# VHH binders against q9yez8: the designs that were tried, part 32

Target 1, 342 residues: q9yez8
Amino acid sequence: MVEARGGLDPRRLFKAYYSLSPPVEEPRDIAYREFAFQLFDGDVYVRHIGFDSMEELLSYMAREAPKNAYYSVARYSLPTARSMEEKGWLGSELMFDIDVDSLEGCGEVLGDSCLSRGYKQAVRLVEALYRDFGVPSTLYFTGNRGFHVLADCGWCRRLGREERREIARYFTLEGLRLELIIPRPGRRGVRPAPPSPDDPGLRGWIARAALERGVDLSAVHEAIEDLLDDVRVAIDVKVTQDISRLARIVGSLNGKAGLLVARLGLEGFHPGDWLSPFRGEVEFRASARLEESRILGRTVSLEPGRVYSMPAHIAVLLQLKGYGAVAGGEVVVRAAAGWRPL
Key: E = the ipSAE of ESMFold2; O = the ipSAE of OpenDDE; V2 = 0.75 times the mean of E and O plus 0.25 times the DockQ between their complexes.

## First folded at step 17 (VHH; framework vhh_8cml_1)

Design X3 (at its last look DockQ between E and O 0.82; V2 from the best seeds 0.00; counts 0 for: pae E 2.1 > 2)
Fold by ESMFold2, look of step 17:
Structure X3 (fold): chain B 342 residues (1-342), chain A 124 residues (1-124)
Amino acid sequence: as target 1 above (342 residues)
Amino acid sequence: EVQLVESGGGLVQPGGSLRLSCAASGFTFSRYAMGWFRQAPGQEREFVAVISYSGDYTDYSDSAKGRFTISRDNAKNTVYLQMNSLKPEDTGVYFCAAKRTYMLYTSPSEYNYWGQGTQVTVSS
């Protein structure tokens, strides 16, 4: 239990969380991974760390209480080495990053609705990886305003930067030539076959999107802008290209919002208290205006200077986002309650 | 009102260089793919180069490949065509064009917005 009188230090909350046997998921092949952490003191990043066991990782996090915690998508023969040549790269998972704030109309928005839009794109990506590439993948909430999809497969582990760029381009659609995928009808009545939902790749995706909208498959070009929006995934290509990219440790806390990095299913995403280990009622002194917003399933409005009673998980998020500070009450930290079935 | 304004055309000797610019207004430039097309007298408008909305992807006609470079500056709402090693066959009116899309298109019929054109003449 952390008392919140006179302001709350997020470092103490994170320390309490990591000290209570947090439900952190073990990264696969832990001994082959480089770990990195951002610490509260000075925002220092510590890299080139290795662990031989989950017990060592958990002990480190309990001791250091990191603001952010990461492991490499790469496997290395010597992950603690300072140079890439010395690390001995053995291959990397494919990582896809969807930053909700990059979506149209979503920049710097706290509301849950933009999270649902990002989630839908992430689900689309998981489904497409399996359908088009035969690659199973896992979907994670980043603990703030984004989603990660990690995919592992034998043929993709050794792909280079350019090959990874081309895979990412396929999902963003950027730089593809539609006329090569769905040719327009020629002059004098010669017509290429319309796309079919059974067609491979993007051609099939467009056909299926057209059917869902009630668009005639022979007329997809008339609705093409809407259909492309339906099938596109707005991923950050630079993340996917980077064989040395760091992924967040599942079950760790994201320092920007105080929320858990969480494994997600494909059935829906409804933000709520299950994304936080923090419980209790606190007094929150607002220092900024917040127009009515749905935050973690709860409607919130703030006027500067007012004090509000609210659940701890929302107050911590608002403090980390700069809307005020916790001024009183008690925060309880529950390690085992941070996850829910999806 | 959407406007595309080309500049930088002129008369050059074979082997010379020109840099065309196209200043865009009236739409969110960073959401549009941009293309350069050219038209010689008595001929149809033909594809020269195209660049994706972010600038990360380009494509070129066979005649332009290796000699021309398309680029864009989204902060200045401008697309460029650097033309090197110019030949008399490159003579024509050069148009910039815009389409809101993630993709690349090489057919003039796909583009909704066009500039007025700038004359490029390479003397024989």
Scores: ipSAE 0.410, ipTM 0.769, lowest interface PAE 2.1, mean pLDDT 88
Fold by OpenDDE, look of step 17:
Structure X3 (fold): chain B 342 residues (1-342), chain A 124 residues (1-124)
Amino acid sequence: as target 1 above (342 residues)
Amino acid sequence: EVQLVESGGGLVQPGGSLRLSCAASGFTFSRYAMGWFRQAPGQEREFVAVISYSGDYTDYSDSAKGRFTISRDNAKNTVYLQMNSLKPEDTGVYFCAAKRTYMLYTSPSEYNYWGQGTQVTVSS
């Protein structure tokens, strides 16, 4: 329990959480991973850290209470070395990053609608990785405004920057030629067969998108722009092509929103209090205006100077986003409150 | 109002070079794939080159490959066509075209906006 009398220090909240031995997931081959942490103190990034065990990692997190916690998607022979050559790259997971900021109409506030849209794209990505590449992957909420998809397979690990970029291109569709995927009718009246949902690759996805929209498969060309928008996944290509990218530690907190990095299923995503370890009812003094928005399943609006009573998981999020500060009440921190059983 | 204005055309000898420019206005240039097409007298408009919205991906006709280079400057809302080793058969009006897409298209019918064209004549 953290008292909000006189205000809440985010570091105190985070420290309380990490001190409870939270259910942080152990990165595979932990001893070969580089770890990085952003600390509350000075917003300093500490990199090139290594741990030999989960216990060491948890101990460090409990002690330092990082604002953000990361591990490398890469495995290294010497992860604490500063140079890539010295680190000795052994391979990297394939990582995809979907940020809702890339979605049209999604502003700065962490709105449920934007998260939902991002989640849908992430699900599409996971399904496509499996269907089209034969690669199982895991979907994570980043604890703020995005989703990560991580794929770990033998051939995936060995991919270089360019190969990773090409995989990314499959999802972004940039530079692809539609005519090669869905040919147009020729002058002599030869009409190509319409796409089928059973077709491999993008052709199949386009067909599935058509069916979902109620578009006749023979009329795909008339609605192709909309269909492509459904098929396209707005991933950050820079993230995917980077063999040394850092991923957020699952079970850690995102310092921008105070929410959990959480593993998600494919059955749906409903933002709510389960994404936060913080509980209780608190007084929140707004310092900025927030138009009516749905945040973590709650309708929220703020006027500067007003004091609101609200749940701690919302208040902490709003505080971290710069909309005000918790002015009173008690925050209960629970280590296991936000973990959905898989 | 959407505008595409081609420039840089002219008369050159075989083996010569030209650099065409197309200045775009009236739309978000960085979201559009840009293409170059050409039309010789009495012939259909044909594809020459296309570049994706980011500039990272390009494609060329068989006749243009190895001789022409398409590029773009999104900060200047301009697409370019560097033409080297020009041949008499390259003679025609060259058109700049735009399509709002992340993909590449080679068919003229796919493009939404067109310039007025610039004449390129390759002759001895």
Scores: ipSAE 0.636, ipTM 0.835, lowest interface PAE 0.6, mean pLDDT 92
ESMFold2 (binder alone), look of step 17: mean pLDDT 89; pTM 0.901

Design X4 (at its last fold request DockQ between E and O 0.82; V2 from the best seeds 0.68)
Fold by OpenDDE, fold request of step 22:
Structure X4 (fold): chain B 342 residues (1-342), chain A 124 residues (1-124)
Amino acid sequence: as target 1 above (342 residues)
Amino acid sequence: EVQLVESGGGLVQPGGSLRLSCAASGFTFSKYAMGWFRQAPGQEREFVAVISWSGDYTDYSDSAKGRFTISRDNAKNTVYLQMNSLKPEDTGVYFCAAKRTYMLYTSPSEYNYWGQGTQVTVSS
């Protein structure tokens, strides 16, 4: 329990959470991973940290209470080395980052509608990786405004920057040639077969998009740009191509929103209080305007100078986003917020 | 109102260089692939170069490859065509075109917006 008298220090909240030995997922091959932490103190990044066991990691997190916690998608022979050369790269998971900021109209603090859209894209990404590449992957919420997808297959690990970029391109569609996917009728009257939802690769996805929109498969070219909008996954190519990228530790808190990095299934995503370890009813003093938005299943609006009564998971999020501060009440911190690492 | 305004054309000698610019307004430039086309007198418009919305991907006609470079500055809403080693056969009106797409297209009919063109003349 953290008392909000005189203001709520986010570091105290995070410290409380990590002190409860929360269910943090152990990174695979933990001893070969580089760990990095952003601390509340001066927003300093600490890198090149290694742990030999989950116990050591948890102890560190409990002690330091990081604002953000990361591990490398790469495995290294010597992860604590300061230079990349000395680290001895052994391979990297394939990582995809979907940020709702890349979606049109998603400028709000953390709108459920935008998260839903991002989630749908992430699900498509997971499905495509499996269907088209034969690669199983894991999906998780970043604890803020994005989703990560990680694939750890044998051949995935060995991919270089350019190869990863090409895989990313499959999803972004950038620079591709449509005629290679869906040929147009030639001048000599040869009519290619229309795309089918059972077709492999992007052709099949385009066909599926057409069917969902009620577009005739023979008329796909007439609506192709709209269909491509549906098929495209807004991933950050820079993230995917980077063999040394850092991923968020599952079960850790995101310092930008105070929400959990949570593994997700494919059955649906409904943002709510289960994404936060913080409970209780608190008083929140708004310092900025927030237009009516649905955040974590609740309709929220703010006017500067007003004090609101609201759940702690919302208040903490709003505070971290700079919309005001918790002015009163008590926050109860839970070790288990309705989520378990897989 | 959507506008594409080409500039940088002129008279040059064979082997010379020109840099064309196309300033775009009235639409979200960063969502559009940009293309350069040219039209010689009595001929159809032909593809020269195209660049994806981010600028990361480009394509060129066979004639342009190795001599021309397409680039863009999304902050300035401008697409460029650096033309080196110009030949008399490069003479024509050069047009800037825009298409809202992630992909690359080489057919003029695919593009939605067009500039008025700028004259390029390569002559001794």
Scores: ipSAE 0.831, ipTM 0.931, lowest interface PAE 0.4, mean pLDDT 93
Fold by ESMFold2, look of step 19:
Structure X4 (fold): chain B 342 residues (1-342), chain A 124 residues (1-124)
Amino acid sequence: as target 1 above (342 residues)
Amino acid sequence: EVQLVESGGGLVQPGGSLRLSCAASGFTFSKYAMGWFRQAPGQEREFVAVISWSGDYTDYSDSAKGRFTISRDNAKNTVYLQMNSLKPEDTGVYFCAAKRTYMLYTSPSEYNYWGQGTQVTVSS
């Protein structure tokens, strides 16, 4: 429990969380990973850190209470070395990043409004990795406004930057020539076969999207823009290309929102208090205006200078986003979000 | 109002170079694929080069590959065509075109917005 009388320091909240046996998931092959942390003091990254065991990682996080916590998608023979050459790269997982605020119409808006759109794209990516490449993958909420998909497979571990760029291109559809995938009728009356839901790759995805919309498979060109938007995944290609990319430690807190990095299923995503280890009712003094927004399933609006009674998990998020500060009340910090007592 | 304005055309000797520019306005440039097309007298408009909305992906006609380079500057809302090793058969009016898409299209009929064209003449 952290008392919020007279103000709340997010560093103390994070310290309390990491000190309570947090449900942090062990990264696979932990001894081969570079770890990196952003600390509250100085807001600087500490990198080239290695751990031989989960016990060492948890001890470090409890001591340092990092603002953000990461491990490499790469496995290295010497992860603590300062240069890539000295680290001894052994291969990297495939990582895909969907930043909700980069989706059309979703930037510059605080709240839940576009998280479901990003989630749907992330699910589509997971499904396509499996259907088109035979590669199972794991979906994570980043603890703020994004999703990561990670896949580890034998043939993909040693792929270079250009191969990874090619894979990303397949999902973004950027630069693909539709005429080679779904040819148009020629000027001489040639009628190419329509796409089928059983077709491999993008052609099959377009057909399946057409069936979901009730679009005749022989007429997909009439709705092609909508169908392409249905199947496209707006990933950040530079993230996928980067063999040295850092992934967030599952179960750690994201310093921008105070929410958990969480493993997700494919059955739906409904933001709520389960994304936060913080509980209690607090008084929040607003310092900035917030137009009515849906935040973690709750409607919130703010006027500067006013004090509001609100759940701790929302108040912590708003404070970290710069909308004000907790002015009173108590915050209960739990080892696991909302289902395990202290 | 959407505007595409080409510049940089002219008369050049075989083997010479030209750089075409196309300044765009009236739409969100970074959401559009851009293309260069050309038309010789009595001929249909033909594909020369296309570039995806981010600039990361390009495609070229067989006659342009290795000699021409398409590029874009999304901060300046401008697309370019660097033409090297020009040949008499490159003579024609060069048009800039735009389509709102993340994919590449090489058929002129797919493009909705067109510039006025700029003359390129390779002779003697």
Scores: ipSAE 0.484, ipTM 0.808, lowest interface PAE 1.6, mean pLDDT 89
ESMFold2, look of step 17: ipSAE 0.465; ipTM 0.799
ESMFold2 (binder alone), look of step 17: mean pLDDT 88; pTM 0.892
OpenDDE, look of step 17: ipSAE 0.756; ipTM 0.889
ESMFold2 (binder alone), look of step 19: mean pLDDT 88; pTM 0.890
OpenDDE, look of step 19: ipSAE 0.567; ipTM 0.796
ESMFold2, fold request of step 22: ipSAE 0.439, 0.436, 0.444; ipTM 0.800, 0.784, 0.792
ESMFold2 (binder alone), fold request of step 22: mean pLDDT 88, 89, 89; pTM 0.895, 0.899, 0.902
OpenDDE, fold request of step 22: ipSAE 0.818, 0.822; ipTM 0.923, 0.924

Design X5 (at its last fold request DockQ between E and O 0.87; V2 from the best seeds 0.00; counts 0 for: pae E 2.01 > 2)
Fold by OpenDDE, fold request of step 22:
Structure X5 (fold): chain B 342 residues (1-342), chain A 124 residues (1-124)
Amino acid sequence: as target 1 above (342 residues)
Amino acid sequence: EVQLVESGGGLVQPGGSLRLSCAASGFTFSRYAMGWFRQAPGQEREFVAVISWSGDYTDYSDSAKGRFTISRDNAKNTVYLQMNSLKPEDTGVYFCAAKRTYMLYTSPEEYNYWGQGTQVTVSS
């Protein structure tokens, strides 16, 4: 329990959480991963950290209470080496990052509608990886405004930057030629067959999008750009192509929102209090305006200078986002909150 | 109101260079692929170059490859065409065109917006 009299220090909250030995997912081949942490003290990043066991990692997190916690998608022979050459790259998971900031109309702090849209794209990505590439993957909420998809297949690990970029391009659709996917009738009267939902690759996805919109499969070209909007996944290509990218530790807290990095299923995503370890009713003093938004399943609006009573999981989020500060009440920290193993 | 305004055209000798600019307004520039087309007197409008919305992907006509470079500055809502080693057959009105798409298109009919064009004349 953390008292909020006169203000709530986020570091104290995070310290309380990590001190409870929360369920944190062990990265595969932990001894070969580089770890990085952003600390509350001066927002300093500490890199090139290695752990031989989950126990060591948890001990470190309990001691340092990081604002953000990361591990490398890459496996290294010497992960604590300072130079990439000395680290000895052994392979990297394939990582995709979907940020709701890339979605049109998603300027709000953490709107449920935007998260839902991002989630749908992430599910699409997972399904496509499996269907089109034969690659199983895992989906995570980043604890803020994004989703991560990680694939750890044998051939995935060996991909270089350019190959990863091309895979990313499959999802972003950028620069592709439609004629290679859905040929148009030629001058000599040959009429290609319309796309079918059973067709492989992007052709099939476009057909499925057409059916969902009630577009005739023979008229796909007339609505192609709208259909492509449905098919496209707004991933960050820079993340995918980077063999040395850092991923968030599952079960850790995101310092921007105070929410858990959580593994998600494909059955749906409903943001709520389960994404936060913080409980209780608190007083929140707003310092900035927030238009009416649905956040973690609750309608929230703020006016500067006003004090509101609200649940701690929302208050902490709003504070971390710079909308004000917890002015009173008690926050109870629970280690078991938010983790739902699949 | 959507506007595409080409500039940079002019008279140049064979082997010379020109840099065309197209300033866009009235639409979300960063969502559009931008293309350059040209039309010689008595001929149909033909594809020259296209660039994707981010600028990461480009394509050129066979005649333009190796000599022309298309680029864009999304902060300035401008697309450019650097033309080097110009030939008399490059003479024509050059048009800037825009299409809301992730992909690249080479057919004029695919594009939504067009500029008024800028004259390029290559002559000794």
Scores: ipSAE 0.828, ipTM 0.931, lowest interface PAE 0.4, mean pLDDT 93
Fold by ESMFold2, look of step 17:
Structure X5 (fold): chain B 342 residues (1-342), chain A 124 residues (1-124)
Amino acid sequence: as target 1 above (342 residues)
Amino acid sequence: EVQLVESGGGLVQPGGSLRLSCAASGFTFSRYAMGWFRQAPGQEREFVAVISWSGDYTDYSDSAKGRFTISRDNAKNTVYLQMNSLKPEDTGVYFCAAKRTYMLYTSPEEYNYWGQGTQVTVSS
């Protein structure tokens, strides 16, 4: 229990969470990973940390209560070394980052619909990695406004920056020649075959997107911009190229929103209180305007200077985003229950 | 409202160089793929070079490959065509074209906006 009299201290909330045996997932091959943390005290960023066991990691997180917690997509023979060369790089997972704020119309938007748009792109990425490359992958919510897809396969580990860039190009679609994939109908007497959902590669993805929209396969060019937007994944190519990238520890809290980093299935994503360990009803004093938005399943609007009664998980998010501060009430911190993956 | 204005054409000797510019206005330039096309009298407009909206991907006709370079400056809303080792068969009117897309298109029928063209003449 954390009392909210005179304000909410995120450090106390995170400390309480990490002290309650949180359901943090063990990173695969933990002893080969570099860990990094951003701490509340002095906003200090610490790197080159290694752990031999999950017990050591959990003890560290309970003691330090980090604002943000990370591990490397790379495996290193000496992960605590100060330089990349000294670390002894053994290979890196493929990592794809979908930042919801980079989607059209979604910058600085807190709404659930933008998260749903990012989720749909992330699911397509997972499915395409398997269908087009034979690579299974895992989907994560980043605890704020993004999704990560991580893939670990033998041939993937040693890919260089250029190979990783070309994989990213396939998903962003930039620079591809659509007219070679789906030729336009010619003049009378010659019509290319329409795309089929059984076609390989991008052509098949366009056909399947058309069927989902109820678009006639013979008329895909009439809706082609919408169809391309459905199949395109707006990943950050620099993240995918970077062999030294850090991923978030699943089950840790994201310091920007106070939400859990969560493993996701492909059957749907419906943001709600299950993404937060914080419970209770609080009074929230707004210091900024928020136009009506659906946030974690609740409709919220704010006018500066007003006090609102709201659930703790929303108030924590709004305070961390700079929309105001908790002015009263009680926050209860809960671990384990409320974020079961399907 | 939408305008594409080519410049930099002229008369040049075989083996010479020219740099064409196309200034764009009236749309969000960084959301458009750009292309250069050319037309000799009595002939159809033909593809020369295209560049994706970020500038990261380009394609060239067989006759342009190795001799011409397309580039863009999204801060200045301008696309360029550097033409080196010019030949008499490069003579024609060069057009700048734009299409709102992240893809590349080489067929002139796909492009929505066109400049008025700039004359390039290669002769001894």
Scores: ipSAE 0.497, ipTM 0.826, lowest interface PAE 1.3, mean pLDDT 88
ESMFold2 (binder alone), look of step 17: mean pLDDT 88; pTM 0.895
OpenDDE, look of step 17: ipSAE 0.777; ipTM 0.899
ESMFold2, look of step 18: ipSAE 0.404; ipTM 0.765
ESMFold2 (binder alone), look of step 18: mean pLDDT 88; pTM 0.891
OpenDDE, look of step 18: ipSAE 0.748; ipTM 0.882
ESMFold2, fold request of step 22: ipSAE 0.435, 0.341, 0.431; ipTM 0.784, 0.748, 0.789
ESMFold2 (binder alone), fold request of step 22: mean pLDDT 89, 89, 89; pTM 0.903, 0.900, 0.900
OpenDDE, fold request of step 22: ipSAE 0.812, 0.827; ipTM 0.921, 0.929

Design X6 (at its last look DockQ between E and O 0.71; V2 from the best seeds 0.55)
Fold by ESMFold2, look of step 17:
Structure X6 (fold): chain B 342 residues (1-342), chain A 124 residues (1-124)
Amino acid sequence: as target 1 above (342 residues)
Amino acid sequence: EVQLVESGGGLVQPGGSLRLSCAASGFTFSRYAMGWFRQAPGQEREFVAVISWSGDYTDYSDSAKGRFTISRDNAKNTVYLQMNSLKPEDTGVYFCAAKRTYMLFTSPSEYNYWGQGTQVTVSS
């Protein structure tokens, strides 16, 4: 066999996936959405794209094989217009972004454990949106190292930038004055009431976190940093403020990891081959060291220059992350009638 | 080791302006809230201004509000205090302080790292 020096062309992998009746979910109100794509050729974002039907969207993706695929959280009367004024904004969903690599200790590690931490924060956010704002929401894996939470409700569609910023601030806690939420005892010996789990907003949330830890409600200040860590969600406020923000198309591939953008439940997140349209057994030549890590539910370690037999879905991820290249074997890709060789 | 180095102090006439800088090193600047505090002779340090780790949120003492502006440049690891309409009451040593937090705190006791200070003197 002839040794391949490079890995599989990611464009070819993505073209195969999108050409074989991919299980892409239709964005709601598709005709009102602006679409955007990052293409492999030129690595340029194309914007101001609209579709009248799912058939048109799927045809476009099969033809162009985008590296990343998006639709607007906004609904517009004319989504293909180039200016916001011409687009006729009709309202936007609330979008929250949790980037796992921004979590403390996660930016330099590859592996499933940091995904679990991000998932836990995303579930916390979904639960708090309903509990504290009455807003139901949906949780998505971004196909790489992040989670999105999307929420749509009548009163929240028309919120402006500043209102969305204040909603995000509730979760990030940035810039809040703790003394105004949980006052300390005064100089004259007056003792403010301790927080109660029945209190509205953050004050009640802190009290509930304290009860979970067995912390006395009258002594929350002694454990306050841990309690704040229990309630804080590390979201990107700029994403939430932006009424024109783009969400990922469910069932599309993320170009950084080759994994599916997937709708998630709240009962747990266990990365595995179900996140990938790629199958097969391949040989992978490592070009970088990877300390033993749990990758998509499988223990993996790499030494530079060595060749490893592994499932295609892991090898594609590792190649896209720069740890080496597929050197042999066959990749099978999802089709409507089953799985096909690449 | 953490270092906070203030600069930009000096002697100024009432109504004048000064811009203080605080260069930070030895920590991840973008994970710290930064504050400016001042101390007149024989007095305790008092809160002047504070800015959140992203720079998006600020708070000011009553005496600073409307006259002083705190800002930060996370690429340069520097926090600033623009002081306008200075009064003799503003005279004192101005200290830069840092706390690893996303929240804002106005009590000096909340801050773990301090600069040596820079003298601001507003002559009468």
Scores: ipSAE 0.485, ipTM 0.811, lowest interface PAE 1.5, mean pLDDT 88
Fold by OpenDDE, look of step 17:
Structure X6 (fold): chain B 342 residues (1-342), chain A 124 residues (1-124)
Amino acid sequence: as target 1 above (342 residues)
Amino acid sequence: EVQLVESGGGLVQPGGSLRLSCAASGFTFSRYAMGWFRQAPGQEREFVAVISWSGDYTDYSDSAKGRFTISRDNAKNTVYLQMNSLKPEDTGVYFCAAKRTYMLFTSPSEYNYWGQGTQVTVSS
């Protein structure tokens, strides 16, 4: 429990959480991973950290209470080395990053609608990785405004930057030749077969999109732009092609929103209090205006100078986003709150 | 309201160079793939080059490969076609075209917006 009298220090909240031995997920082959942390103190990034065990990692997190916590998607022979050459790259997971900021109309502090849209794309990505590439993957909420998809397979690990970029391209669709996927009828009246939802790859996805929109499969070209919008996944290609990218530690807190990096299933995503370890009812003094928005399943609006009573998981989020500060009440910190069993 | 305005055409000798420009307005340029097409007298409009919305991907006709370079400046809403080693066969009206897409298209029918064209004449 953290008392909010006189103000609530985010570091104090985070420290409370990490001191409870939270259910942080152990990265596979932990001893071969580089770890990085952003600390509250000075907003400094500490990199090239290594741990031999989960216990050491948790101890460090409890002690330092990082604002953000990361591990490398890469495995290294010497993770603590500063140069890539010295680190000795052994392979990397395939990582995809979907940020709702890339979605049109998504300017809210943390709007549920945008998160939902991002989640849908992430699910599409997971399904496509499996269906089209035969690669199982895991979906995570980043604790703020994005989703990560991680794939760890033998051949995936060995992919270089360019190969990873090409895989990303499959999802972004940039530069692909549609005529090769869905040919148009030629001059001699030969009409190619329409795409089928059972077709492999993008052809199948386009067909499925057509069906969902009620577009005739023989007329996909007339609505191709809209269909492609449905098929496209807005991933950050720079993230995917980077063999040394850092991923957020699952079970850690995102310093921008105070929410958990959480593993998600494919059955749905409903933002709520389960994404936060913070509980209780608190007084929140707004310092900025916030138009009516749905945040973590709650309708929220703020006027500067006003004091509101609200749940701690919302208040902490708003504070971290710069909309004001918790002015009173008690925050209860729970280490195991809201974790969904997979 | 949508406008594509080509410029830079002219008369050049074989082996010469030209740089075409196409200024776009009336739409979100950075969301559109841009293409160059040409049409010689009595012939069908043919594909020359295309560039993706970000500029990261390009494609060329066989005749253009190695001689022409398509580029774009999204800040200026302009697409360019650098033409080197021009041949008499390159003579025609060159058109700028736009399509809102992530992909690359080579068929004229795929493009939504067209410029009025600029004449390129290669002759000794």
Scores: ipSAE 0.512, ipTM 0.765, lowest interface PAE 0.7, mean pLDDT 92
ESMFold2 (binder alone), look of step 17: mean pLDDT 88; pTM 0.887

